# VHH binders against TBC1 domain family member whacked (wkd): the designs that were tried, part 10

Target 1, 363 residues: TBC1 domain family member whacked (wkd), of Drosophila melanogaster (Fruit fly) (q9vgl8)
Amino acid sequence: MATAPRSLDTISLCSTVSSCPDRNGFYGGFQRTDKPKEPLSKAQIIAREKKWLYMIDNWSIYMSKNYKKIRDRCRKGIPKSVRPKAWFYLSGAYLLKKKNPNVYNELLEKPGNPTTIEEIKKDKHRQFPFHEMFLDEQKVGQIELFNVLKAYSIYNPKVGFCQAQAPIAAFLLMHLPAEDAFWVFVSVCDVYLQDYFIPGLEVIQNDAGILEGLLKKTCPPVYRHLQKHKVEPLLYMTDWFLCAMTRTLPWETLLRVWDCFLAEGIRVIFKVALVIIGASLSRHKVRKTCTGLCETLAVLRSPEEHIVEEEFIINNMMRLNLRVEDFQIEHTRQKARRAKQKAQQEAESSGSGNGHRRNMPTL
Below, E stands for the ipSAE of ESMFold2; O stands for the ipSAE of ESMFold2 at other seeds; V2 stands for 0.75 times the mean of E and O plus 0.25 times the DockQ between their complexes.

## First folded at step 2 (VHH)

Design p7e (from p7, 16 letters changed; framework vhh_8emy_2; at its last look DockQ between E and O 0.80; V2 from the best seeds 0.00; counts 0 for: pae E 9.6 > 2)
Fold by ESMFold2 at other seeds, look of step 2:
Structure p7e (fold): chain B 363 residues (1-363), chain A 121 residues (1-121)
Amino acid sequence: as target 1 above (363 residues)
Amino acid sequence: QVQLQESGGGLVQPGSSLRLSCAASGFTFSSYYMHWVRQAPGKGPEWVSSISGSGDYTNYATSVKGRFSISRDNPSKTLYLQMNSLRPEDSAVYYCAKSDYEEWFGSLDYRGQGTQVTVSS
């Protein structure tokens, strides 16, 4: 079930390096853009910033009595200047930090598990290698990435370190000071992606089944195509979900998706996935060229540029007619299917391991 | 080749109802998601509603949920928008749009002249 998802380290799209970084700090790679953005007016940006700052100053009231307003403003996009603070509040990290005032620094002083530390050192060099923060070991970004990942591995030893966590931590460090990034990272790993990183990866397997069931509802012809060619969801969705899209989406799209993700949770990742799958394979002409598993996977792992553009993703995920009930129905179905599968595997294992039936006495 | 012609707009009072129609030709109508988009003077296009080729799946912008209803008649190649409880902010030129994607809601592309809806007391 191992998959090789689209990534900068595996399927690098970085063919050039510029002498100057783009507006987001990239010297190269697929997330760099030289394309002008059509921005809101300065007056519109200032108005939205004021609304966000007011909402943050009254956060507990909005969360308890007007959550719909928070959600709707996230869906419109968080202004760049307030986005780090908004993410800090949306994730609940502000409460985690307040409850644990010296814990991050205490974790940094601990030695950590030597094996885990070596794994972290190997993986940190591959995160956003063309971003100004992470160019080499001399950059503060790689030092802070190591610190955040080490601190987390000590904080939650049940998980320790999972390779998919490195791009999430690096992504957060691009927006937040190290301790704040650590607490957002803890919230993402332990709440939003709860149990995703426990060895065995059982939760992502269940979510793969949910994604398949939702695809059957939202785009039956694409579902049938994937079934026909035995394209199981884990083959294309694992990196999308485990890394929370950080290695998959163009930068501006990624930021908008995370604005929604921190407000609405994992359902956003499901919806983004459904848009990519549906749009990539919904045209009959495309399905005709996908005569087998490999051709179909190639399309899903390298979606057309327009499909992953900011407004296409946001608009189409909003136009999916998926209610919370739809997710719960599929969750229940997948739990039942896995329970039956485990019972069948136990029966087959005991039959195989037992060899012969017990010899019954003649008494 | 694709042709979309909107009709049914008019000047009405707040709280009134209107039914918009869109006559389609030049493509296999039942294979495509159809949309309603509106544009008020000086503003960009605003998505209103979408419906699947079969008609089984619909969705609405939050500003119109509960008041507007999208439907289609595939034999006659006609898209409809039933607009109830009209408000002044619903005033706009309404366009129907065809999806670029067979059996997926995709991109919005509208080609007609639109039909004007004006809500004033």
Scores: ipSAE 0.011, ipTM 0.486, lowest interface PAE 9.0, mean pLDDT 84
Fold by ESMFold2, look of step 2:
Structure p7e (fold): chain B 363 residues (1-363), chain A 121 residues (1-121)
Amino acid sequence: as target 1 above (363 residues)
Amino acid sequence: QVQLQESGGGLVQPGSSLRLSCAASGFTFSSYYMHWVRQAPGKGPEWVSSISGSGDYTNYATSVKGRFSISRDNPSKTLYLQMNSLRPEDSAVYYCAKSDYEEWFGSLDYRGQGTQVTVSS
């Protein structure tokens, strides 16, 4: 958001912000819900909790010999009580922390790059402004968010700090103690979203091309509509991918998507994106009202509530006809296309004449 | 007045084949993805297969891939499921379902009585 968070004591008795948080800690905003909890019985919840705790106690065996069971249980949804520990193990952060027992504290003791510190301070108070952890600058959540982002900027100076990282770090701090959240954050930024945050943003540009190719396969009428109106993927997908959906989805959907994301990787983000794009524009009547770029972008940036509901997203991403090979083919094709574009641009800048650019990147 | 009427179920031995049919009316059949869903006693519904409005795109649950084949005949507004190499775990009531979205998955609307498939020796 543009404005600083407001204290509960200063809010008028008018609408928008509640005096009481919801079950997830939100006083307002689109991620707040007053909807009752899921209808699973107490016995079903306890049974799933026991299965997860046993699996965590035997993690190396399950990862090496029965990964399919881990994945299937993630797809069903991780019980709330177990989810933080499950994410810690799924991400591999437990190994990172074990191998680096004092590193987080050592990083906190370092001063950091002054310019990067200023950037972090400017951005941290915008994260989840209606959530109890981040409501104002004196809250522990704001202090921990600064610490995690500062520590990471020193840990990986090639990246330093990217604004898109702040919502990811804040999201993890809602679930995990600061040091554990730091190591999950390192894993997400450096493994799951590898090279996303390096200046130049070359990886997100390649992934935009992959998304286009997958859309052509899964929903041709929507693909043709976007091509017709010259709606480049970076115009709508950049925030979705760089922030790992943390600013995009309703809370319960976001938790379920992350259960899958930490198990299966970036392909989950691609699949969720395809569901949003396809469902938002698949009706011919909707495409008829989208007479240009701006109208089409508006639909994609404000999807109907039912499209981003938990079961709709999870069920439809499972129904997509996409194999690992489909992603690999598109990855290879886009990397080759970019290599050709780079060679042509180098030849043109060397004074090779007045040549045409073939596949110039939008960014 | 969307209507979906399933038929073709029965009692069969393991390894047998069955062909299910679904007669559809009350909507532009060729414009919608169609699906098969099954439900065994005491279990939640399980998605089985989907087919695009044109018939060009099909998809299957892992448990049935290679054994089941979904098809449609748009002139007769009929959806089919060819089930080969049937196993006891395929025993369920099978429902056909219409997507809420033209040429896309979406929420599944299954309102027929279904057709019982029982695989036992």
Scores: ipSAE 0.006, ipTM 0.436, lowest interface PAE 9.6, mean pLDDT 84
ESMFold2 (binder alone), look of step 2: mean pLDDT 85; pTM 0.870

Design p7n (from p7, 14 letters changed; framework vhh_7nfr_2; at its last look DockQ between E and O 0.01; V2 from the best seeds 0.00; counts 0 for: pae O 12.0 > 2, placed apart)
Fold by ESMFold2 at other seeds, look of step 2:
Structure p7n (fold): chain B 363 residues (1-363), chain A 121 residues (1-121)
Amino acid sequence: as target 1 above (363 residues)
Amino acid sequence: QVQLQESGGGLVQPGGSLRLSCAASGFTFSSYYMSWVRQAPGEGREWVSSISGSGDYTYYADSVKGRFTIARDNVKNTLYLLMDSLKSDDTAVYYCAKSDYEEWFGSLDYWGQGTQVTVSS
């Protein structure tokens, strides 16, 4: 059983385990915190809860006529008591569940692909190993994780199972009953992270290019450093995007980012990534110590604690001044680049590039 | 020694305009992002706007976008905030702040004493 480190290349696994869980259920690991969160007044908490419950009771109206209110309230942070229900509605899972009565239970009764089942079994025990729900094979969380992943693999056989999906499913099960978690998981995998998990990983490669283009716009000195040392985006951003930050961020930051992510979509993941990259490498003193690929990756894979702190991430992602048009421009550019690369690759694999040498007459 | 001194605050009517200035000394001004932050009575501090060291990139809170313009003069070591279409909600003490990051707006570690802006209805 292993911890879920913030970076695989520089951060050692946590060896210290407490005898009691923290407020979020962690006995150890980097997502455990010993410090209490600053309290809101009782009146503020109640007021926010009432606003959220009213909004949920009138969800279709708010989504169609006042989406800005939903977005703004997500950016402030969803009260802990309401967050699971809010996520269920934000993701559209409530509609998926309503349209598909009994489908989850029917999927659970099917045997599934034996190879996929073995892959799920190997991976499920590694998810949040210091969290009370997942401590060992016998915990309900491990059983529910297997069930959700198995059901999804049958639900969407085009994908089956991808290891990056396990931390997302486990994260959702920490907040929602199994069937509700399943439908949020379906929405995240099929809508928010559309086609990310199809073998070949072509969509994540396109999004890596988008991230690089946005970095050139938002933090040119860091972009130039990464270009100089040939630090390809897939080397550091793949886990961030495929796992939707669930293996990367401290717990309180992760919750806040997901409050935004479910409201605003993948652009939130891009913005969080840009903050981490920019803040980690923007200081010239830091770039000077990063004399090559390995040193630069180490910094990105183990960002300083203050950079991934809740307030820092949320405030700085709002300050990036990135419009929807900025993403559309980069998406168009990367789509064109990928089409050109595919045409070249197809020509080389099916083309007739053989040369011919004809014998010259002998005199 | 880092010094930041705000000026240009005052009383204005709704819809009016005002220009704030911040004189900076004790550091290489052009190397740092500079920001404006405001604090209304009894409230926490609210980020308003930031500008890159070169001045090429500007950033605004949603509440002021389109109405406020941040600028800098790296020869005079002065930061500006041009405030147009002022509303009562803009009433606050406005602070000039220096980033601790070269060429990034991360943490704001140095603050001026502030200048009062009051918008009466």
Scores: ipSAE 0.005, ipTM 0.303, lowest interface PAE 12.0, mean pLDDT 83
Fold by ESMFold2, look of step 2:
Parts: sequence; structure tokens; C-alpha cells
Structure p7n (fold): chain B 363 residues (1-363), chain A 121 residues (1-121)
Amino acid sequence: as target 1 above (363 residues)
Amino acid sequence: QVQLQESGGGLVQPGGSLRLSCAASGFTFSSYYMSWVRQAPGEGREWVSSISGSGDYTYYADSVKGRFTIARDNVKNTLYLLMDSLKSDDTAVYYCAKSDYEEWFGSLDYWGQGTQVTVSS
């Protein structure tokens, strides 16, 4: 099944299945592409590969003394052949694996929470359904996906399993051996998306508010349009953030965004989101046709292809007029807003307009 | 064919309570996020609340958080909205909406006919 948020018309078109996979392993869906990639010369690719391998061999020095070099090379795009190893190091998973020998294998031997296991089984076969690794239940990709998700649920039982984690784990398994993918997955879930998957999903709700405030700064007319039509950020951004864009972007764009994301953190996801929202709704002509909630959401959930193309996303997120301080200001505003809401809810429950509790059935 | 039928609306005093129901058919109910959306006279539609297929994750608009509770019964294929501490601003037609299969919430894939809620002294 196509898992990307697209209109029914684009979903039907993207569901066409080919008899052979594209260069990335897709038989169909919106992430399949038949368009040729304009590659660097063979000599340029080899030169970049050598620079990356040298940097990986000297990782501790680069991380401590020359992080800007790592970041800048990530922004240019990581060569395909090196990308899995680069992600393993960028995420810090190499240290996690070194400090936790045999832990992954030990976790696989444990039974796990039965309720969580059933949740994982329901969700794992939905991931990238047109990709060669995940086409059917008997493929090794499906077995590895179950194992990684089960191991994580035992590793961090306070989270257990959130269905948004399945596409992230599946995405990593397309690039890395299972144990390496597990440790990158642990880092992404526990560090990059810290507390995103705690029940109640409070952090994503705070980040929705931060995104809204940053949109007010970067694209005021678009911000006003969303306010006018009461388009709450959770309606369009939740999948983008919880799944780290894995179900949102065309494949080549997704890889480039993850190259940046593993280097620079969640601010990359914010910036990509702002580019999509801004570019989709920046033209007054488009906003004029978006006369309500449904029309506006349709535009955001099915952005024009040129907006989600690799170079458009990367170049425009780099050109956003946003500093680290802008994120800090919005984080502080959302913390204050939550404190006020909590105080008001406590006041309302202690002094409600009716002194009796209603007799309501439990559901 | 997807069918959604809301019920349970009515006239209520400020501070009162109501329970809305939505009977669903024509799809595997437990596989989809379900939402409540409302529309006040002369205004656009406003998202109110959403619930995951399993019922484990619930989401609320700021205007209703702490006062409304969304719930579902996957055996009876029924979505609920428990409304407490009602205010005049809650006066609207309330619609039950079904999401796309793997989308979180806020999808406006299919709508019910709506049920009127009026909060008046």
C-alpha cells in the first residue's frame, strides 16, 4: 500500500506496479522514479568517496575539531556507496554498538510484551510496500524489521512501540545490516527525536507550535492563511516529523535530507517543513483557491513535484532566514503556553461551572 | 461504500454535557484514524479531535482540550465524542470524518451528515 500522504488521484497513479524495480529498489509508488539522475563524473564520485572514507577513519578528530567540514560535506550529499557507513558514524551508533556488545542479540532472545508484539505485526508489512525488501511477509526485510522493532521495544519499554517508528526502522534497514540499523534507530528515536514517541506525544505537539511560530517569521501571508482557516499544524506536520519525512519525500530528496538531518538534527526537519509549506502556499493565486480547511490541506499533503525535488528542498532550506536563536525563542514561547494551559485546566477542574460530576459511561 | 452517521446532538445549557456517536460501515473501522470536525454558522470547518485506529492515541484542538474526550468502540464500529463543560463557542454542526488508510489524522476523506449541537442559556 502507498504510505505517503498524497491525494487519492496521486495515490492511484503511484500505485501502478512495474515488472522490474527502479535503481532504488521500488516497483511502484510515489518514491519510484524512472527519471535519470544527472550524476557526477566517475572521477568526482571517487574523489568524494576517498574524502569520506578518510574522514570516517579519523572520525573522533573531525567531530571534535572540524565538525563544520562534516556538516558541509553532508550538505553536498553523501556518495551512495559510503552513505550507510557515514550514517552509522553521524548518528553516533558506532559508539553505541561498541559500548553495548551483544546487547542486540540478547534483546532478540527475549519474548517482549505480547501487546506490543501484536502492534508491531500489524504495522510492519505496511512499510514501503512497493520496495523489493518488503514486498511480502516471507522476505528477509520483513523478518529484520520485526526484529529491530521488537528489540527496541524491549530496550526502551517506556516507549515500547509507536507506529511512526516502523517506517524509520524499515528505511534504515534498506541501507544497513540489522544490528547497525538497530543502533542508528536507537539514536534517532532517543536522541534526534528525543521524547517524540513517549505516550501522549507531548513533544510533537510542542514542536507543532514551534513550526507555526517559525512560519509566522518566514512566511507571514501563509501563516495568516492557515490561521484564518483554522488549519492546525498537527493536521499536516505530524507524519512529517514523527516519521522523519520517510513517508513524505521522493527518494533522492529523502536521502539528501537525511544526510543533513543526521549531521544537524531536528532543525533540518523544521526547515524542510517550512520550505514545503511556504512554497506550496506562497503564491496569492494559490491561497485564493484554498477557500477552506480541506482545500488547504490537499495542497500541503500533495505538493507540486518541483517543490519536493532534491535541489529545490536542499537549496531553499539553506536559504531560510532562521538562526538557532529563532528556534530557542519559539521553544520558550511554547513552554510558557503549556504552563498557562496547565494552570488554566487545573483552575477549571477545581472551579467548574457545575459542582457535580456528570454520569457518563466509560469508553 | 463508506457510510458515517452522526447522532446525539441537541440543545444544552452552558456547562452541560453531551455524547455524540458516529456509526460507521463500509470499511475496516479499526484500521483508520477517525476525527470530529465542526462547523459553526457562517464559519469554515474546524478540526476538533482525532483518535488512532487502536484508540491508543488521541489528539485535541486547543479550544477543546481538557473538556472533550474522543473514544471508539471497534466491536460496534462506533466513534464517540464526550463533550463536557460546554460553552456557547461550541455551538456547531459536528461531523464524523474518516482518514486515509495510513495517515495520522485530519484527513477529510469521507464525512457524515453531521449532528447539531447548540449551547444556549
Scores: ipSAE 0.070, ipTM 0.614, lowest interface PAE 7.2, mean pLDDT 84
ESMFold2 (binder alone), look of step 2: mean pLDDT 83; pTM 0.837

Design p7y59 (from p7 with S59Y; framework vhh_7pa5_2; at its last look DockQ between E and O 0.41; V2 from the best seeds 0.00; counts 0 for: pae O 9.1 > 2)
Fold by ESMFold2 at other seeds, look of step 2:
Structure p7y59 (fold): chain B 363 residues (1-363), chain A 121 residues (1-121)
Amino acid sequence: as target 1 above (363 residues)
Amino acid sequence: QVQLVESGGGMVQPGGSLRLSCAASGFTFSSYYMSWVRRAPGKGPEWVSTISGSGDYTYYADSVKGRFTISRDNAKNTLYLQMNSLKPEDTALYYCAKSDYEEWFGSLDYWGQGTQVTVSS
């Protein structure tokens, strides 16, 4: 059903699929790498692991009295061996699981909404199709993915299932046992990406406006280029935000971004997006070759490899001079702009008549 | 083979209406977000509207909100654009568009031949 190969025996001769997985479990696709990463010394790795384990053992103290240390260590990168546990604590999932010890299993026993179940079954095969956990229908990863998505749809029926949630759930299952992954998933969907997955995507539309306003502040020439060619932000940013970059970034960059994201929240996704947009279109020569919508959109949806490399993304998002106040100002500005546009569009729809039925409350 | 064929364009006076159609074939129509894109004379393409595979969710460029309505009939594999309160600025060649991949929305990978809409006195 999906267009990607599900079996190693059915791959085309034009595909770069290996018979052996890379160090991260990928048989192919853009997130596979055969290039060695320059490792820290064994002593450096052990030292970082010890600091993280101590911090996890004293989590409530660090969260209440020294959150800056947690944040700074996340920005440096979480050691691979401790990352799953660190994510479990950063997200608050450890408290959710402790408070709800039987809830996941109870949700799995419920039948679920039949329409939602069909949607989940249709979409689960598309997630990381070249990764060892998800190769085909009988793999444990596919079974666990279905279970997590079904359990969530029952847990939060206001959302149910949004297709963008599937890559997030799959990504978490690559790191955590199913119940732990479920509670991290609940936290991500309901707290970090609050209201993103409510039908209608209103929050994403507002965040598209915020992103555009922040771009105007951080890189005016790129902002003007996008305005000139009518490149609406929803055309390129929706997948980035709804999937929390899980379908966008190379693997090592994705892990580092999530280390920051779970510590600092949605503002990390905004900053990564601004780096990609700015770096992709910052050079005047590149903008001159982007003479229309399609050329400009192609550049943004397929950023150059060096722009999405680990250290480039992390260093440049830290160099963005954006404070919490900048986000709040833009949030307020976009709410006002959308309210004004809604009122003006209602007036145009009524043909200047006075009998138009209004949808906005007047309280 | 993906095939998209637009129709329903024509000449209309300002304030008038037109309904565009796009006949789709070569893919599971109901599985994909579909979009309308337009190209005014001497200008590049502009995104107009997008609709989800089920038809339950619709999205519009600011310039057309409240005047245009996107819809689909999945039984007929047909995408529609109802265009009301037309302005001279809406004069353009209108294209039906689909993603090459099962991406979220706003993808502009496959285009039809276009249908001309002209708004003049």
Scores: ipSAE 0.006, ipTM 0.498, lowest interface PAE 9.1, mean pLDDT 83
Fold by ESMFold2, look of step 2:
Structure p7y59 (fold): chain B 363 residues (1-363), chain A 121 residues (1-121)
Amino acid sequence: as target 1 above (363 residues)
Amino acid sequence: QVQLVESGGGMVQPGGSLRLSCAASGFTFSSYYMSWVRRAPGKGPEWVSTISGSGDYTYYADSVKGRFTISRDNAKNTLYLQMNSLKPEDTALYYCAKSDYEEWFGSLDYWGQGTQVTVSS
């Protein structure tokens, strides 16, 4: 009889709990880092902080006339002290908040859909359970997470609540005050990840196809391995894209990826995914041990530490040399494939429709 | 604590139908995406289908789309797979699998003991 795995609920990649939090607030879990070596001197950090503060003070000018400078500074990494403000501006949340005074508080006063409220209550206690903000129901982080998710579900009832949104909202609350986090969250969910969370998840299915097409271009041996073992793309990429890597990457890499993501859009998530897939399976020795679906998924879900280190991820996603045109070509191809599948499916059985299609965001 | 028990397998002629069941216990069934996975003789596992916690949304591997229907009864904590137009290629051990709450399609690492489906003349 085939030996099936029992459960991942009883083990974790890093389950040790410390009596005190790390510099990022984690008592344990895989995102805790033991006293990471600072990459820059204090003087270098202060200099970058000053450049960022000046840029924020002149944001509209930089966005309209010198966006390349913003992008390049994001690629270098945003200093920790400035990062919350930088994310607030990069996402366009500062304009959303200005345009919508009092809206967040008004949404909090509304009752919401009772079923959705119960789903949110279940999800909030599962987010970053080893982080100081989210340890239990009495922590302010779980209260604010509920409020942000409830407010959003009322703000965009077409989506309501999708489980994958909870890690994103929690992640933002670790950096920003609740109302600011809400508007960044709205921007991420409605612009950066446009239509990802609409029930039915049609858009993530299309993006899975785009990722597979780009993998065929950037790493053909890995693409062929996945085809050989019938490892369908939704099986390995869904969590990465829906949660915007918040559950996937070590903390410092996650922050760097988000610095780029908020500047450059969803294409950053595609590029990070391609680096993880390619680097994890590029060595023939590794592919030999991946003799089927489960072994291959295990490698992709638990990448080796060096593959997900921040400089490896950032440098290799730039090396891919993928341009907007490459994504547009694959978007068009997948749109045509979905239309053909829909027509064939309707001819075989009494017609049923699939979910909403979206275009790739450009930011 | 999590237990998944498949049943309903058997022998059937090509073109026939069969309905599999999976009794779930030890977790809040309605909160989780559930999947069917199969292992053909001498082969590794292959993902078959996935259903959302509410049951409103279903997903299928291309090899079974149009022939298989996944469903669930959250009041009875039971997952189902209706298999129609069965082919010899569908011969396999069929397992139900529980997703992590935050993993949708890709939590195939936990499943039960399986139920045998054999399609032959």
Scores: ipSAE 0.116, ipTM 0.624, lowest interface PAE 6.4, mean pLDDT 84
ESMFold2 (binder alone), look of step 2: mean pLDDT 85; pTM 0.859

## First folded at step 3 (VHH)

Design g1 (from p7y59 with S31D L108F; framework vhh_7pa5_2)
Fold by ESMFold2-Fast, scan of step 3:
Structure g1 (fold): chain B 363 residues (1-363), chain A 121 residues (1-121)
Amino acid sequence: as target 1 above (363 residues)
Amino acid sequence: QVQLVESGGGMVQPGGSLRLSCAASGFTFSDYYMSWVRRAPGKGPEWVSTISGSGDYTYYADSVKGRFTISRDNAKNTLYLQMNSLKPEDTALYYCAKSDYEEWFGSFDYWGQGTQVTVSS
């Protein structure tokens, strides 16, 4: 059976493959980092590591009394050495694993849905193709990726498998042993991205409207540009939300965003999206080059490097004047709009039960 | 290698119907979201409708909801757009477009040449 062709982005990335991996295990691609970054001073790194280890050792107390400190420390960036354990605790995966001993291994022993298993096999080799864990089909990372996705499809059969889950699972496997990665993945899919992967994109359609409403508030000229050219949010935001930015952001930025995402949830993905959209299209000269749908989508799919730089994204997310209430208002508005659209659609189609009876033998 | 060939356009009076077809080749058709995008005279492209690879999920622009129906025949590698209750505003060149990924319809990597639909009295 033939597999679908990889994207043009993937093809072009192959031309930049190096003979040795970068510090994060990338042989090539847009997530490879070749330039030396000025790290935080050794003293600052050690101080942040010490604070994170203390927080993790006292996790229940911080979660109940000092969540603001967890949030603020996530926004500063979690130290590389502590990040895997911090993500395991932030996601609540440590409790899921504790409550479900041996469940991951039990799920792996089950055969699963045959159609779902074939879709996973077809898709697993496409994730992070330039990373040392996934570069070759024979690498242990490919086996672990298959196992995590298979186990989840059995654990939550209502969802099964969605192609967008694969980059998330692969990303987590780059940070955590397979069983721990599985429980973080369960939390991400079932809590953070609740119902996102159920067939039909119903939650994403609702969130598209929320994003549009938030954009109207935060960047009216860009909102007007998208409305003028009829650029529907589903056409540009679906990958960002379904994959939690794993296919979108440079590596260091992706890590910083996920530090925030695991602490503050889906609102972080909305804020990152608003920054990317606003910064990409805020300048009049750029909007003039985006004469329609296709030009606008091209810009949003390939934002300028400075826009997806880690400090730019984090600082501009924090500068957005958005409260939890703003998201609640847009959620309420979209629920009402979707209900109205559904009622109108059903009325125009003569309703879901349109009265054409099943053929029955008559005597 | 990918080819998309549209047909079924023509002239129709307001309130009339047309069925557009798109013959696809050069890729595994059943794996990809497929879309219809139109371009009206003097205007930029406007997304019309999208269908998932399986055909189980369909999406429509607000301007065409309840009037247009997108469908596909994966055995024949053919995409369809049934257009009912046509309005003068539906006058446009209609393009068949392939998504660049299997999972969603955000970007279009291949387009057909288009088929002209004219709605006039």
Scores: ipSAE 0.403, ipTM 0.769, lowest interface PAE 4.1, mean pLDDT 85

